# VH-VL binders against UPF0128 protein PH1314: the designs that were tried, part 1

All scores and structures are predictions.

Target 1, 225 residues: UPF0128 protein PH1314, of Pyrococcus horikoshii (o59052)
Amino acid sequence: MIKMLEGYYIIENPGVVPAERRFRMKDLKAWGYDLHLGTIEGERAYFISKTGERHEGETYIFKGKEYHVSRTQKEIPENARLLARIIIERGNPYLEVWLEEEDVKFPLTKEDPRIILKRIWEKEKLNQLLKHVRAVGLTTDFYKDNVFTQGIPLPYEEYPPKVRRVLREVKDIHRDLTGFGRFVFQYFGEVDKMHNYRLYWTLPTLHLFDIDIANEVDKVLGMLD
Positions, changes and structure headers below are counted from each chain's first letter, unless a header gives other numbers; antibody chains aren't numbered by Kabat.
F, E and O are the ipSAE of ESMFold2-Fast, ESMFold2 and OpenDDE, as the mean of both directions, binder to target and target to binder. V2 is 0.75 times the mean of E and O plus 0.25 times the DockQ between their complexes.
[cut] marks letters that were taken out.
The coordinates of atoms that the task and the answers printed are left out; those that the model quotes come from them. Centres of patches stay.

## First folded at step 12 (VH-VL; framework fv_zigakibart)

Design f10 (from d1 with heavy chain N52H)
Fold by ESMFold2-Fast, scan of step 12:
Order: structure tokens, then C-alpha cells, then sequence
Structure f10 (fold): chain C 225 residues (1-225), chain A 120 residues (1-120), chain B 107 residues (1-107)
């Protein structure tokens, strides 16, 4: 189980640069990353050890200085260039990183920490919520890229009593599970004389959604509070 | 001890307005919806509407739209219900009542009632 | 609007009697019904929610049953403190509506 960073993304690969570019040094080091001055010789990047020995690794240049990023699990494409600076904010060291070639996407390692968190949520807690939701005749599904653009968020007061009871259960369960994800409830209108309501589970990190979906999630969460 | 204490009896002439207060104590005022219910002499109960004190959200029964105005003062833990353009058939005891939980629709704590008499 | 009709409007009974009050809804309200007791000059008191859930502190001689459109409140052995007016209330649909009341009085 991996806790969310305070307003920052959880990443496993320094070659992946989310929209938010600041990362706590403690978190990066916990993920096996370190940053040192080094050099590039020929087609290889070298990491300079404490003894002056050169180790093969990834090297990035920022403001005329060469930085090495130590990695243990994944290759970075040859055309990738990660720039970085160290920032001290309120006594805490952060590493701000960005790519010079912004159109290059770097793959995550085999297991994205967010995918691991999702599977842990599913195994440990989601089944408990699903039993309650299904007992009252609602369906549940995972949040998908365009699902919320089809649903209509309603004010809490406009939901039927049965639905409001389920939303209260969801809020109570969510209090215990805040680190893993959030549930969003949407109304899909009337189809074949039946009003359609669905419960969705979404990850807490908004960068996994487009802006329109993020706004819809926030609206529904506001109704629960 | 959870209590709702309402303002005193009022006697009004037709066409006037009246504002009834309901002061909450013994619980977190902003966590519960507050409903207003009236009872004409010798008659049954009539639901008027509710207000959510934290958000200021209101819902009125159709016949009270444009007639009743519900407000709240969170710093004073007090809900208000103002009734305008009074008629003789507005003569009733007006109750504030706390929703049992997050808008369950039934009421576990009631004010003592405020008698409003409309006569010429 | 959902119309709630109680029967009888007035009931005369003696201490120790079993008393049943009926409440009928003009359309199905599932089990979204509450029962209240009101004594003269006092505010109503919640007795039962969700048709059959007895509120804390309410004597066990009170019970509720029913679903859909027909509901009953039963007092298994009437006590002197039980002479009052009883109201049912639906909360399935806006506006919330009450029955006209059943006055339980001494025979």
C-alpha cells in the first residue's frame, strides 16, 4: 500500500514527467532514484560514484551542468532529456523535473504504483461496498475515461431515498478508505421508464483524467460533503 | 441535551409578515437539515420545506414557494422561517424539526412550536 | 402529491386494550413511513421510522408493520400515557405528507 504524496504524483520512473513537476526527494529516493553530477561520453551516460568511478546510467544537462539519474528497473529512450533542479521549500528538499522534448512519453515500469493501489482497494475493501450497493439494486463499475461525460451529477437532495441511503453508506466507507480512491455517483436519466443510477470508483490522482472528467468528479464529491 | 427553542407567539393582521426563529443547542447545527412543519388548529401536520444550514440549500413544498423564506445563521445556531402576505388560513402552530440524519425525511427533535394567529 | 389517509379518525379504548391504527398511501411508498405521537399542547414525538424500526426509548408495546400502500401501528397493551393523537408520515416523495391523525381517547 502506497500513500499519496502531498499534492504531488506517485511515480516509479523519473523518465515520466506528470503535469506537476515537483517531487519530494525522500519519495524519489524511496523509489530508487538519486541525482548526481556526471558526464556523457560517447553514446553512454555515466554515473560518478563516491570513489570517482564511472557507472553507466542516465545523464541530463541543466544550465550547463550534467546530472545523473540512478535507475534500477527501466530503460529511458535515447532521445529523452530530463532536466532537473533542487528546490528548498519550507525546509523540505524537492526535485523539480521536466523534459526538454515534451512530446516524448516514457513508459512506466511493469507495475505502476497506482495500478497496485487499485488492486489492493479491490481485494481488501471494494467487495464490502459492492455487497451494500448491490443489496439496494444499484450497479458499480470502475471509472472510465468518458463515462462521467455521459452521466449527470444531481444535487444530493434530488436523489431518491434509497439512493441517498446508499450515498450515506458510501461516504461512511470512504472515510476509512480515503488513501486509495473515491466513489462517484451519477444519474444517467430515464431509459425504458426506469431512472438509471450508477456508482463508479475512481483513483484519487486527477492527472489520470481529462479536465472535463475531473470537474464532474469534483461536483459529485461536493454533493456528498 | 439536544434542544430546539423557538420564538414566542405572534398575532398579525392580514397582509403582514412574520419571522419565526429556532435556536439549536446540544449538537453540531450545520450537520443536520432543518425542516419546518405547521399545524392549523384542530388539523393535521403540513410539511413546508427544509434548509441545510451549512450550504444554505432550501426546498419548499409547492404551495409555500414565494410565500415562505427559510434562512439560517450558523454563528448563532439559529434557523428562521419568514411567512409573507399572511391570510387567516395561515393561523397555525409552526414547528422547526431536525432531520434524523443526512436528509432521511423524518424528524427526531422538534421545537416547542410558535403560535401565529392572523386576524383583523 | 401522495395522500395519506388514517383510519379510524377517532378511537375509544381502555387501558390494557390492543389498539391498531391504519395508514394508507395513495401510491406505493415502499417502507418510507414514520409514526409520531402528539399530546395536547406538545410537539410530535417520533415513534417508528422505516415502517417498523422502533426509536430508542420508545416502549416495546409499540410496533409498526406494512409496506407499499398499507401500514399499521399497534399498541399491544394500552397504558394511560398512550392517550394521544397519532400521525403517519411518508418520505418517499416530495412534498412529504402526513395523515390527518388518529385521536386515541379514553372509553
Amino acid sequence: as target 1 above (225 residues)
Amino acid sequence: QVQLVQSGAEVKKPGASVKVSCKASGYTFTDYYMHWVRQAPGQGLEWMGYIHPSGGYTKYAQKFKGKATMTSDTSASTAYMELSSLRSDDTAVYYCARDYDWLTGYFDVWGQGTTVTVSS
Amino acid sequence: DIVMTQSPSTLSASVGDRVTITCRASQSIDSWLAWYQQKPGKAPKLLISDASSLQSGVPSRFSGSGSGTEFTLTISSLQPDDFATYFCQQYNSYPYTFGQGTKLEIK
Scores: ipSAE 0.037, ipTM 0.565, lowest interface PAE 6.6, mean pLDDT 65

Design f12 (from d1 with heavy chain N52S)
Fold by ESMFold2-Fast, scan of step 12:
Structure f12 (fold): chain C 225 residues (1-225), chain A 120 residues (1-120), chain B 107 residues (1-107)
Amino acid sequence: as target 1 above (225 residues)
Amino acid sequence: QVQLVQSGAEVKKPGASVKVSCKASGYTFTDYYMHWVRQAPGQGLEWMGYISPSGGYTKYAQKFKGKATMTSDTSASTAYMELSSLRSDDTAVYYCARDYDWLTGYFDVWGQGTTVTVSS
Amino acid sequence: DIVMTQSPSTLSASVGDRVTITCRASQSIDSWLAWYQQKPGKAPKLLISDASSLQSGVPSRFSGSGSGTEFTLTISSLQPDDFATYFCQQYNSYPYTFGQGTKLEIK
C-alpha cells in the first residue's frame, strides 16, 4: 500500500535539512528515544493545510479530536503551540497542527506516524482527482457513473477512455509530488522536555511513496461513495 | 533514445509455431502497454492485442484468442508474441508498438517489423 | 466491431497541392481517432491523435478534424516526403480497428 518511512531521528531546534543528507537510524538509538504521536487533552487544535482553502465550518476529526483547518499561520492564535508538521518542500511546512493552549497536557501515543501520514495522503489524492474531473469536463458525468456510485471497481483496462484519461492525470500529479523527493514529519509532544521529533526520508528521494498508483487508483475512486 | 528492436524474419511450415521478440530501450519498460499489430502483404493494419508488462494483463482481438500468446520479460525489457498452428494466411509483417501512455490506444513508437512467411 | 472506411483508396497529387482524405466509422467513436503515415518497407508513424492533436515533430502542414463518424486528414501543401499510405485508427472500443489505407501517389 504505503511505505513512507525508512527511519527517523530527533532534532533539537529544527532547521533546514540539506537535500544530500541521509537518514540515520543509529542516531535515534544513540539518543534512547522512541517516536510517538501525542494525543490532545485540551480545548482546540488547528489543522493547517497548504493544499486547499479553509472553509467556514470545516472541521476534521483526528483521534477523536476536532480540528479547524487554517490556510496560514497568521490565523493561529498567539498562545497556540506547534504539535506536528509535515514538510514535503525543503524547509517549508506542508501541514501543521497547532494547539491553542500551551498548558495542555497530552500523553504520548504509540501509534505509528505512517498511519497519520496515510490519512493525509488519501485526502490529498481525492482532492487532486476531483480537480481533474472538473478540468477534463467530467464533473457531473463522473458522479453519475455507476462505477463510482456503487463502489464496484473495474480493472484499469476496462474503464472508458474518459475515465482512463482522468486516472492518467492522477498518476501525473502523484509523479510530480514524489519527484520532489524528501519528506519530513516533525512532532513536538513531550510536555516536560519539549523534545522535537523529526522523521526524515533518505536519498534517493524517489522512494518517498511506495504507492502502486495502478493498484491503488480504484480505492481512491471507491472513496467517492 | 526510445526504440523497439524486433527479432529477424522467419520462414515456417503450416502447423508450426513462431515466437517474435521486441526489445525495448530508452524508457521504463513497465510504464507502457505493448501492442501487437500485423500487416498481410498488400493489406492494411490489423490490431492483435496488448500486454501490460508490469502486470502481465493481456487483451486479444477475438480472431487471435487461442491463436496468439503475448508475454513479457521485465528484467530483459522484452515483449514476445507467439503464434501457434500457423496457416498460409498468417503470412504478414508483425509489429510491436508502444502505447503512447497508460493505454491511450494509439502508438507512438513502433518496432521495425518481423516478416513471418508460412509456406509449404 | 467498428469498421473504418477510408476514401479515396488511391489519390494522385502533385507537390504543392492541398490534399484531403476521409475516414468514416460505422458507429460513433467521439474523437478517439489517430492518423498514421506508412512508407514502403517501414513501420507506421503516428501523425495525429484525438482526431486533431498534432504529434511533436510532425510538420504543421498536417492537420486533422472531425468527430463522431466522419474524420479528415489534410495536407495543406504536399511535399515530396509525403507520398505514402495513410491509415486512420479508432480506439473508442475493442478491438481497435484501422481503415484500409489511402495511398497517396505522385501524379
Scores: ipSAE 0.147, ipTM 0.622, lowest interface PAE 4.5, mean pLDDT 64

Design f14 (from d1 with heavy chain S54Y)
Fold by ESMFold2-Fast, scan of step 12:
Structure f14 (fold): chain C 225 residues (1-225), chain A 120 residues (1-120), chain B 107 residues (1-107)
Amino acid sequence: as target 1 above (225 residues)
Amino acid sequence: QVQLVQSGAEVKKPGASVKVSCKASGYTFTDYYMHWVRQAPGQGLEWMGYINPYGGYTKYAQKFKGKATMTSDTSASTAYMELSSLRSDDTAVYYCARDYDWLTGYFDVWGQGTTVTVSS
Amino acid sequence: DIVMTQSPSTLSASVGDRVTITCRASQSIDSWLAWYQQKPGKAPKLLISDASSLQSGVPSRFSGSGSGTEFTLTISSLQPDDFATYFCQQYNSYPYTFGQGTKLEIK
């Protein structure tokens, strides 16, 4: 997913800001976006597809703001505010941002999700679960003490009992889960005066593209209960 | 060979400031958080805070907020810790220590320590 | 703050002895605990992380165990090089805190 977004532009509220004031570049070495998959659906971020060809822009609404992903700078309206371009360097996504205003405080300054990552990396049962599912949307929510989910980041207590059993067993296994995925950070700005971001765990997608995720997840959960 | 080399011992009067340096070599400086830990004579270890050299993000223990300032120079692969308004109870050995990995919270590589003595 | 308390504060032992050092946390820290060895005039050396994971290059006579609030460092057969001060450290929550240290000395 991140490779598909390389070279794309992130645009905020097209037509709101004059073009001549948006060339203040901020050097941001932050992990890339997974917006296209709708993995922030639980936070009321929705994908709104613009009609037409495959190279037309896609619009997301998150916390009352519109974000548009465009394939080329030539498709950006004259007065649109250009936010960022997605660049992939050595397999890692980065943001290069164009803002006319105050410096964006990236990467996140108040809390580090890597402590959560450390705890997740210790759970072997995720390896077994992922051998049977195309889990491109397993995520955790930094703000809510959330655990792994299938595309919707929810607090642990809000998951069905079968899912909570699986998540508890995963937490109790001390093994290295390295090699079965990668994490992507998405920063969405401030929400209620707090930094808002999400941690997404994704599989190396290509090997499992032909599997129906919903059916495989139900199958795995059935076996574990 | 991974190594952290700190600046030499300092003797300061009460009310002065001191700035300790920690030069890293043998690894990519911006890939690891750098922590500062002090040890008063005959006492245990006290965590002061950390700096992420990638972006300069810092976190301080409450006791050191407004007292210690952590900075880094990525071009020189050097971290700094400045302590202001020195008192006699700031007399200690100050260590820089590299976080093991992605902010794990334990430290695999330590500097040799810098002795700071605050005396009239 | 999480308070870490070690016992004993001083331990006298002979080469070949099995020695045990205990570390208690004032609240649960799960398994987020490391052990360090410090010799006079030197920086601490990491021995064990995540309560029981022996660091590369550390002799197998060292072992750690425990979870929650009670943790133990054991040296199965004490060697001359092991006389030092040992510290536990929690990294469950900020600020990170250390025990007061256990000095292992020759009997």
Scores: ipSAE 0.000, ipTM 0.418, lowest interface PAE 17.1, mean pLDDT 61

Design f16 (from d1 with heavy chain S54D G55S)
Fold by ESMFold2-Fast, scan of step 12:
Structure f16 (fold): chain C 225 residues (1-225), chain A 120 residues (1-120), chain B 107 residues (1-107)
Amino acid sequence: as target 1 above (225 residues)
Amino acid sequence: QVQLVQSGAEVKKPGASVKVSCKASGYTFTDYYMHWVRQAPGQGLEWMGYINPDSGYTKYAQKFKGKATMTSDTSASTAYMELSSLRSDDTAVYYCARDYDWLTGYFDVWGQGTTVTVSS
Amino acid sequence: DIVMTQSPSTLSASVGDRVTITCRASQSIDSWLAWYQQKPGKAPKLLISDASSLQSGVPSRFSGSGSGTEFTLTISSLQPDDFATYFCQQYNSYPYTFGQGTKLEIK
């Protein structure tokens, strides 16, 4: 029987990393993680584990497919874009966080989450979210009658009940992790896909940096109406 | 201690306006939405609307659009609700109430209430 | 608007009794319902959220149940401090609406 990967996460579909972000990828080693190169059905895939674990030559089952570990990387590739899907063991077992390169650092671990998340949070991520919300709301006059409806956020009460349930679960998870601390998570559970809305209300404030992302989103939502 | 303290009772004539205040203490005023709820004598509770004190964004129940105006003063940690063109059926106790968390829609902290009496 | 109807409108009971108050919504509200207690001359107090989640500091004799359109608030062993008016509130749909109240009176 081939081993199952437990307590690890796999980075799929790596791409080109912009030059300005290359230094951030080296932080993975500094936080005590090793990056492993392997293949799933002949396609390149990366696998992250804690420093010192030996995985070279092993074969694991991932999503019903065999993942073969080829080697441990000495450095994070600077010419690849890394994406990770991380399952949070605390709270909701159905919550999966999809992180882009700068966010691939949240480990599946029992280490104090306040310390871990302080390492990965960046003000620029909040700014990118706010620019996205504003761009969706501030369509040009040429497109006012064809407002970009995909990704237009709604006030909490105007979301369907299923979406509001998801928003409440995300709030419960971040409270459970740090008491009064608030963390940034993006929930990939059930969403009303017909409306193609972005769930900005599911992103809690990051208390460690005195930043209230929910309030900033509310300001932008208020400007849309 | 988390507390909401409202202004005192008011007696007004029909056609006048009234402005009720709600001063928050013991928590970060801008972190919670503030709702307004009224209760006519011997009647149930009626939701009027809310304000986000951080942004100033307001949402009103349909019957209070153009009738109630909600504002806030962040420096004073105070929310306000002004009711215009008063009628006898506006006689009620007016409450401010804090949303439990991120716009959950239920209220964990309430002001003591402000009685507004409209009489000729 | 979603209409919330409570029954009974008035209930007479004795200390030690098990009391059940019912709240019905005119359409499904899933579990988006809260219960409040109000004593004469005072503001309402939150008891239960999400149909069944007991709030901190509320005695364990209070419990809530239900989903969809039928909800109940139960007090397992009535205490003198429990004589009050009880309101349900839906927060499934805007505008938020309350039941008319159930007045719990001493026999």
Scores: ipSAE 0.000, ipTM 0.416, lowest interface PAE 18.8, mean pLDDT 65

Design f17 (from d1 with heavy chain S54R)
Fold by ESMFold2-Fast, scan of step 12:
Structure f17 (fold): chain C 225 residues (1-225), chain A 120 residues (1-120), chain B 107 residues (1-107)
Amino acid sequence: as target 1 above (225 residues)
Amino acid sequence: QVQLVQSGAEVKKPGASVKVSCKASGYTFTDYYMHWVRQAPGQGLEWMGYINPRGGYTKYAQKFKGKATMTSDTSASTAYMELSSLRSDDTAVYYCARDYDWLTGYFDVWGQGTTVTVSS
Amino acid sequence: DIVMTQSPSTLSASVGDRVTITCRASQSIDSWLAWYQQKPGKAPKLLISDASSLQSGVPSRFSGSGSGTEFTLTISSLQPDDFATYFCQQYNSYPYTFGQGTKLEIK
């Protein structure tokens, strides 16, 4: 029997959407989601469900077309899943400690955002933590669901307060710093000016806090003078 | 200029429903969460819930689950809040309020308020 | 729910006075507190966010301080336009909750 595919997070034509290249299966599995691969009318498509659901070999109707599930990605080790959940549920402990040390407040009204941005990207302890919990920054225009806009499989509204505070501070820095949008766009090459404000919904992410970005920060700061 | 303009005052009988509108202008409607807050006569402010106009995701305070329904029309830049099964203690001024940024939880722009009176 | 309690409930003051309004949370809310001003028949106006960040266009005589469970709003030299009701609001956790309000009246 053909069943309706409803209530799932569906990604069509992932070869065209940058999100396919940026998605990490390990992140999705660690946070309690299974990735199901298949095709719709000869085009690659996949959907994401909560762990434990069986879909492999099934056929579904999606927008009036048949979606055939060819395979489900295998589970990752439990220890990786536990680490990811601890960071999401309890907040990023290194980000929390770092924010307390730096006395960073939202909105950024009392300090030059360029200095805060440089400190964020130059913190070695933050970069090392993010090696274990990586998320990809995605814009809302790639997905209708908040889960994938954030690059972490958790709606923005469900993030712990400390994580949401960091997300807002990153967005505030981006909004206030002239040139930062150009820097971020050029670095990733795939986010246009309309969508830049949505790039920072995902934390932790190596795409925003890689050490390699420190050199680009210095260049952007030079351009502002 | 950023503005939120609400529909006019309503007088309803117990058991009726009321639908309040909130029209946004001067900003991109889908970039901000919209909250609803009410204030009974002589009382303080009470948070009811919010809607994310992008995707229509809603969150309600427990007291308003099954009582209030929040919707939005992105093409009209308008948010709606409907209250069903009205009782006398639903008499209040109802405000829509824009979340400052990314569900910060504080509200930088408010509608002028809609007075809803429930009387038998 | 986090209960927000303001004191005093009513305060009588004269132009030029320094006035302080207190807001207490039933549990820690870090610095996630906003202050609003409401004049009769009008919607509330945001004055301060994150306990101490002054909203653009709000006069510098307004200031906020505090963290955890105790917060204060201070008006350093009261002006005629400042007679209003003031509310604090926490946004640390759902549901968001407001204090009962402090009515600032002319003596």
Scores: ipSAE 0.000, ipTM 0.447, lowest interface PAE 10.2, mean pLDDT 66

Design f19 (from d1 with heavy chain Y57F)
Fold by ESMFold2-Fast, scan of step 12:
Structure f19 (fold): chain C 225 residues (1-225), chain A 120 residues (1-120), chain B 107 residues (1-107)
Amino acid sequence: as target 1 above (225 residues)
Amino acid sequence: QVQLVQSGAEVKKPGASVKVSCKASGYTFTDYYMHWVRQAPGQGLEWMGYINPSGGFTKYAQKFKGKATMTSDTSASTAYMELSSLRSDDTAVYYCARDYDWLTGYFDVWGQGTTVTVSS
Amino acid sequence: DIVMTQSPSTLSASVGDRVTITCRASQSIDSWLAWYQQKPGKAPKLLISDASSLQSGVPSRFSGSGSGTEFTLTISSLQPDDFATYFCQQYNSYPYTFGQGTKLEIK
C-alpha cells in the first residue's frame, strides 16, 4: 500500500526498508575485515572475511559455495568507498554491502575488466539522465528510510518534446541495461488521478561469507546516526 | 478479446451536434489513453485529441478546441466525442483508438469507425 | 505543424515483388514514427512503431528503417493480403500528423 503526502510516498508496513551509507574501505580493515578479489562459484566477485582467515591462492567451501581468493587487498585505494544498505525483511535485519565501482578499478561482476569500463560509462550515462529528469521536474528518486521524495508528474503530453525524449530514453534503458546493477521501474498508482511511475538504480552486492550478520548490522546502524 | 465498438452512422444538418460513443472491452479501461482520429472522404487521417479516462484529462489539436468535446464514463467503459456546430466539411469517418502505452502517441487498437454525414 | 509526405502516392506491384514506401518529415522527428495499414472500409492497423519495431502478429516480411527526416517501409515478398493503403505517423510533436497515404495496387 502506498500513500502520498506532500509529494512523498510512504510505504505502509514495508518488508524491505533500504538505508544507504557510504564508508571508506580503510574502515572495513579497522573493523577487522579483509577485502578479497576472486571468484564465488567460478564467477568473479568481491567478498570479505575476518582478518587473517582467508589467504591468496586458496579455495574454500562455505555454506555450500566455492570461494577462491585471487588477491587480498593489502592497500585500499584512497578513492574506494563501500555503500552499506540495511534491509529489514519480515522483521529480520539484512546487510548488503556494495563497492562503488566508479571509484574502483576492479570488476564487481563476472565480466572481463574491459567490460567494466563500458558498464561504468553506462552507469554514468544513467546518472546524468536521472539528474536531468529531476531537474525538469519529473519523478525520479529512490527508497530511503521508508520514504520516497518526488515531484508530482504531469501528463506525458504536457511535457516539452525534449523532456518526453528523455522519458522514452529512460524507459528503453529500463528494459535493456544490465550494467553493474539493475534498473528498476516501479508503478506507484496515481496522484491527482494521473498514473505515476518511478525509476531507480541498484548496484551489485558485495558478498559476505563467514561474517555474523547480526553483529555487522549493529556496526552499520551505528554509522547511520 | 480487446475491442473498441463504436456507435452507428449519423446524418445531421448543418449547425447540429453529434455525439459518437466508443465502448471498450477486454482490458482495464482506465489504464489507457483514448484518442480520436477522423478521415474525410478521399483524404488522410487527422488527429483530433485524446482523453485520459482515469481523471478525464483531455488534450485537443488546436483546430478542434471549442469544436470537439471528449468525455468518458468509467462505470460503462465508454468514451465519447461530441462535435458542435456541424459544417459540411465535418463529413468524415470518426475513429476512437487506444494509445499503446504510457501516452506513446501510436495506436494499437482501433474502433470500427462511425460515419458522420453533414448534409442539408 | 510537422508535415509528413509519402512517396509514391500510388504503387503498382505483383505478388512476390519487393516494395518500398518512403515517408519524409518536414523537420527531424528522430525515430518517433509509426506505420499503419488500411484496407477499404476498415480501420487502420498498426504495423511498426519507433520506425523499426515490428508489432506482434505482423508478418516478418514487413520492416521499417530510417531516422531523422527519411523513413522507409519495406515488404520483402508481396502477398495478396498486402494490397492496401499505408500511412506513416509522427508522434514527436503535437499535433500528431499522418502522411497522405500510399495506395498499393495489383498490376
Scores: ipSAE 0.000, ipTM 0.408, lowest interface PAE 19.8, mean pLDDT 65

Design f2 (from d1 with heavy chain T30N)
Fold by ESMFold2-Fast, scan of step 12:
Structure f2 (fold): chain C 225 residues (1-225), chain A 120 residues (1-120), chain B 107 residues (1-107)
Amino acid sequence: as target 1 above (225 residues)
Amino acid sequence: QVQLVQSGAEVKKPGASVKVSCKASGYTFNDYYMHWVRQAPGQGLEWMGYINPSGGYTKYAQKFKGKATMTSDTSASTAYMELSSLRSDDTAVYYCARDYDWLTGYFDVWGQGTTVTVSS
Amino acid sequence: DIVMTQSPSTLSASVGDRVTITCRASQSIDSWLAWYQQKPGKAPKLLISDASSLQSGVPSRFSGSGSGTEFTLTISSLQPDDFATYFCQQYNSYPYTFGQGTKLEIK
């Protein structure tokens, strides 16, 4: 199993978020973690820490930036919906967590910062996957939408040859990502003679805020004539 | 040395069944799909179907559904193809063939073939 | 089913000749085509995959080309060991299908 990190990172210029999953604040607490509000260079930021640890009034330095956890921990409602996503910044994967506005009792703007959790193991594995995908000449697009609801996976054997070819090209990376992880294949059919599929990498036994770490790589295969 | 060794020739009566074996050596048996292809005397090649030895998933060409049954035994590194309700037009050489890699659909290693003759 | 048609069905040639065998698919198969060589009494041998990718250990005098519905196998300088039957195979869709074969014989 990959160990969950109890910590936080701040991502400068975050990349496209490849996957997201929704959960509630009470779930985060049930797994032994809390959400804290603080500041980074005067801007609001969210931090994840282990339940029971006091992080008020502390100043930290990360990547040359100073950040400060506020003296007063903000109360986040038990049923507040949280959105967690994996983002990739120049091949470096991170986990971001947000509050969904419609479910919070205190006003949040879309400009409010997010919480970022960096995972070294996932970073290395996703960097390998991205290098391999780029090397085979495939366009890699990461979607912000929840990847788990965008189609029904087919058994590997039922995919068209072009889809199976792409899956074979990532075979060695897939094997390197084993342990508690696996790829999930979703084929969305042919639209305007273009084949569309999504490849997800997931860690079924790793939970942070009840979130499986997943990565989506969307591929548009060439037209068939 | 990667090799597929098939069972010996069979002569059967119409209506009988035949089970052909294909023993693999020199590679990890479960990592490759196994296909079955037949060739009637003086004719071309006809794909029958495949089996994934890892999990036992099978896919058959339509004309062999209900006619052919493909199985595998991981401990023996052996694939099997059983053909039922034999007719004279089932007379052919039957080949097992290894998929090149994760179901590419083309075959790099072939068995030597098993001749099945159906005669009354 | 996708029907694969080879031409010619029989081809007579001499050692040193350049020979070309054609394979046509009844519908587009992109580049999902393989070529096999079969000698009498033996199993087929894979020569080319993905229409043009020469398999390891196959002599460089063999080459393949084409996409969509028209494909060719070329032997640039025929050797005695090359007299055999050649088959194309599509793996674009199920069921996988083979051409009827082209017999290459001594002139």
Scores: ipSAE 0.186, ipTM 0.666, lowest interface PAE 3.9, mean pLDDT 67

Design f21 (from d1 with heavy chain Y57H)
Fold by ESMFold2-Fast, scan of step 12:
Structure f21 (fold): chain C 225 residues (1-225), chain A 120 residues (1-120), chain B 107 residues (1-107)
Amino acid sequence: as target 1 above (225 residues)
Amino acid sequence: QVQLVQSGAEVKKPGASVKVSCKASGYTFTDYYMHWVRQAPGQGLEWMGYINPSGGHTKYAQKFKGKATMTSDTSASTAYMELSSLRSDDTAVYYCARDYDWLTGYFDVWGQGTTVTVSS
Amino acid sequence: DIVMTQSPSTLSASVGDRVTITCRASQSIDSWLAWYQQKPGKAPKLLISDASSLQSGVPSRFSGSGSGTEFTLTISSLQPDDFATYFCQQYNSYPYTFGQGTKLEIK
């Protein structure tokens, strides 16, 4: 699938947010993004998109909700926090959601990845926007095979056989449940050189969002044992 | 039934190119990686590389980089393997083979083979 | 590259015999090994994957075992249809490599 639009949105006034979770205009611009004002179901919201893409005046429908992009902004609101990203791929929209309680150390903790995945799942239950996000913990096997990505995921073909087996089982679990399913794997952490593991988020396509996520998470956690 | 049907035998002169086809049927073509394996007369099997028909991504064994080109046509459910600058030691039976699943590395369905003979 | 070595290169046997073919890897490949059967003029047929997993439709007289560097394919009671060349293949590392083959022929 070719990606055409990659939009993010920021909830205005989500409460007090730590400085490390706040976005600055200079960071957005350095990353190649523009900031836009808009609405989600009529409620004021902010969106970010790749520089050069036209979104002003556009309306997007995702899972029954209306997202409207009003105008480009030059200033970021105080207490803004990134909660979600909307990706549109040639008529196949899906939602990528960030953990609102993620802190700077979370992907680099010295905890068992299975415990981390379970805690993420527990947090997901308390936030409706997180229902479509899962983490897959990949252990020290990456370094045993001299796999080096500096936090950038490898093309699927370059993963060791053991890792590819785990990824196939994740795919097959969702295929069994829906008869057809797709996943997007995303990394959003740094490799801990002391632990030698990486965390990836898996994003099922829109048609999988209505499935019982608890059963899927339990199966994925079983695969990491 | 799941089948891979390859193009017919080819006889070529040294320095020529040959393009072998492999038509898939009985399954979703884009769900499986396609590998190419050759077998010289009286010799063992040699893995050449693969193509992912879903994205067109390819991987070649080092000795076939710049020598073999793998492509696919999703609308026709057909994979292709082209060999350039043919030499006598390229004489072999060329097989296409379907990866068992999502790049398992072993092959459950094979084409019948295409004999390529390179002679002066 | 991982070198796969089969033994014996040729094996003579009779119908009803128990036959064992060995495959050795030049370095550990865990259990990432498959076995294929090839009859003259035909494409190879997958028999076993992951060293010991029998493929659907393959007779139960075929079995595989081993891990690391030494693997075996066993046919418990040889049938006429089993006279063929057998190949092992590793898929632990690129490039994927095959053994040189073991030709099983009538005694």
Scores: ipSAE 0.196, ipTM 0.684, lowest interface PAE 4.1, mean pLDDT 68

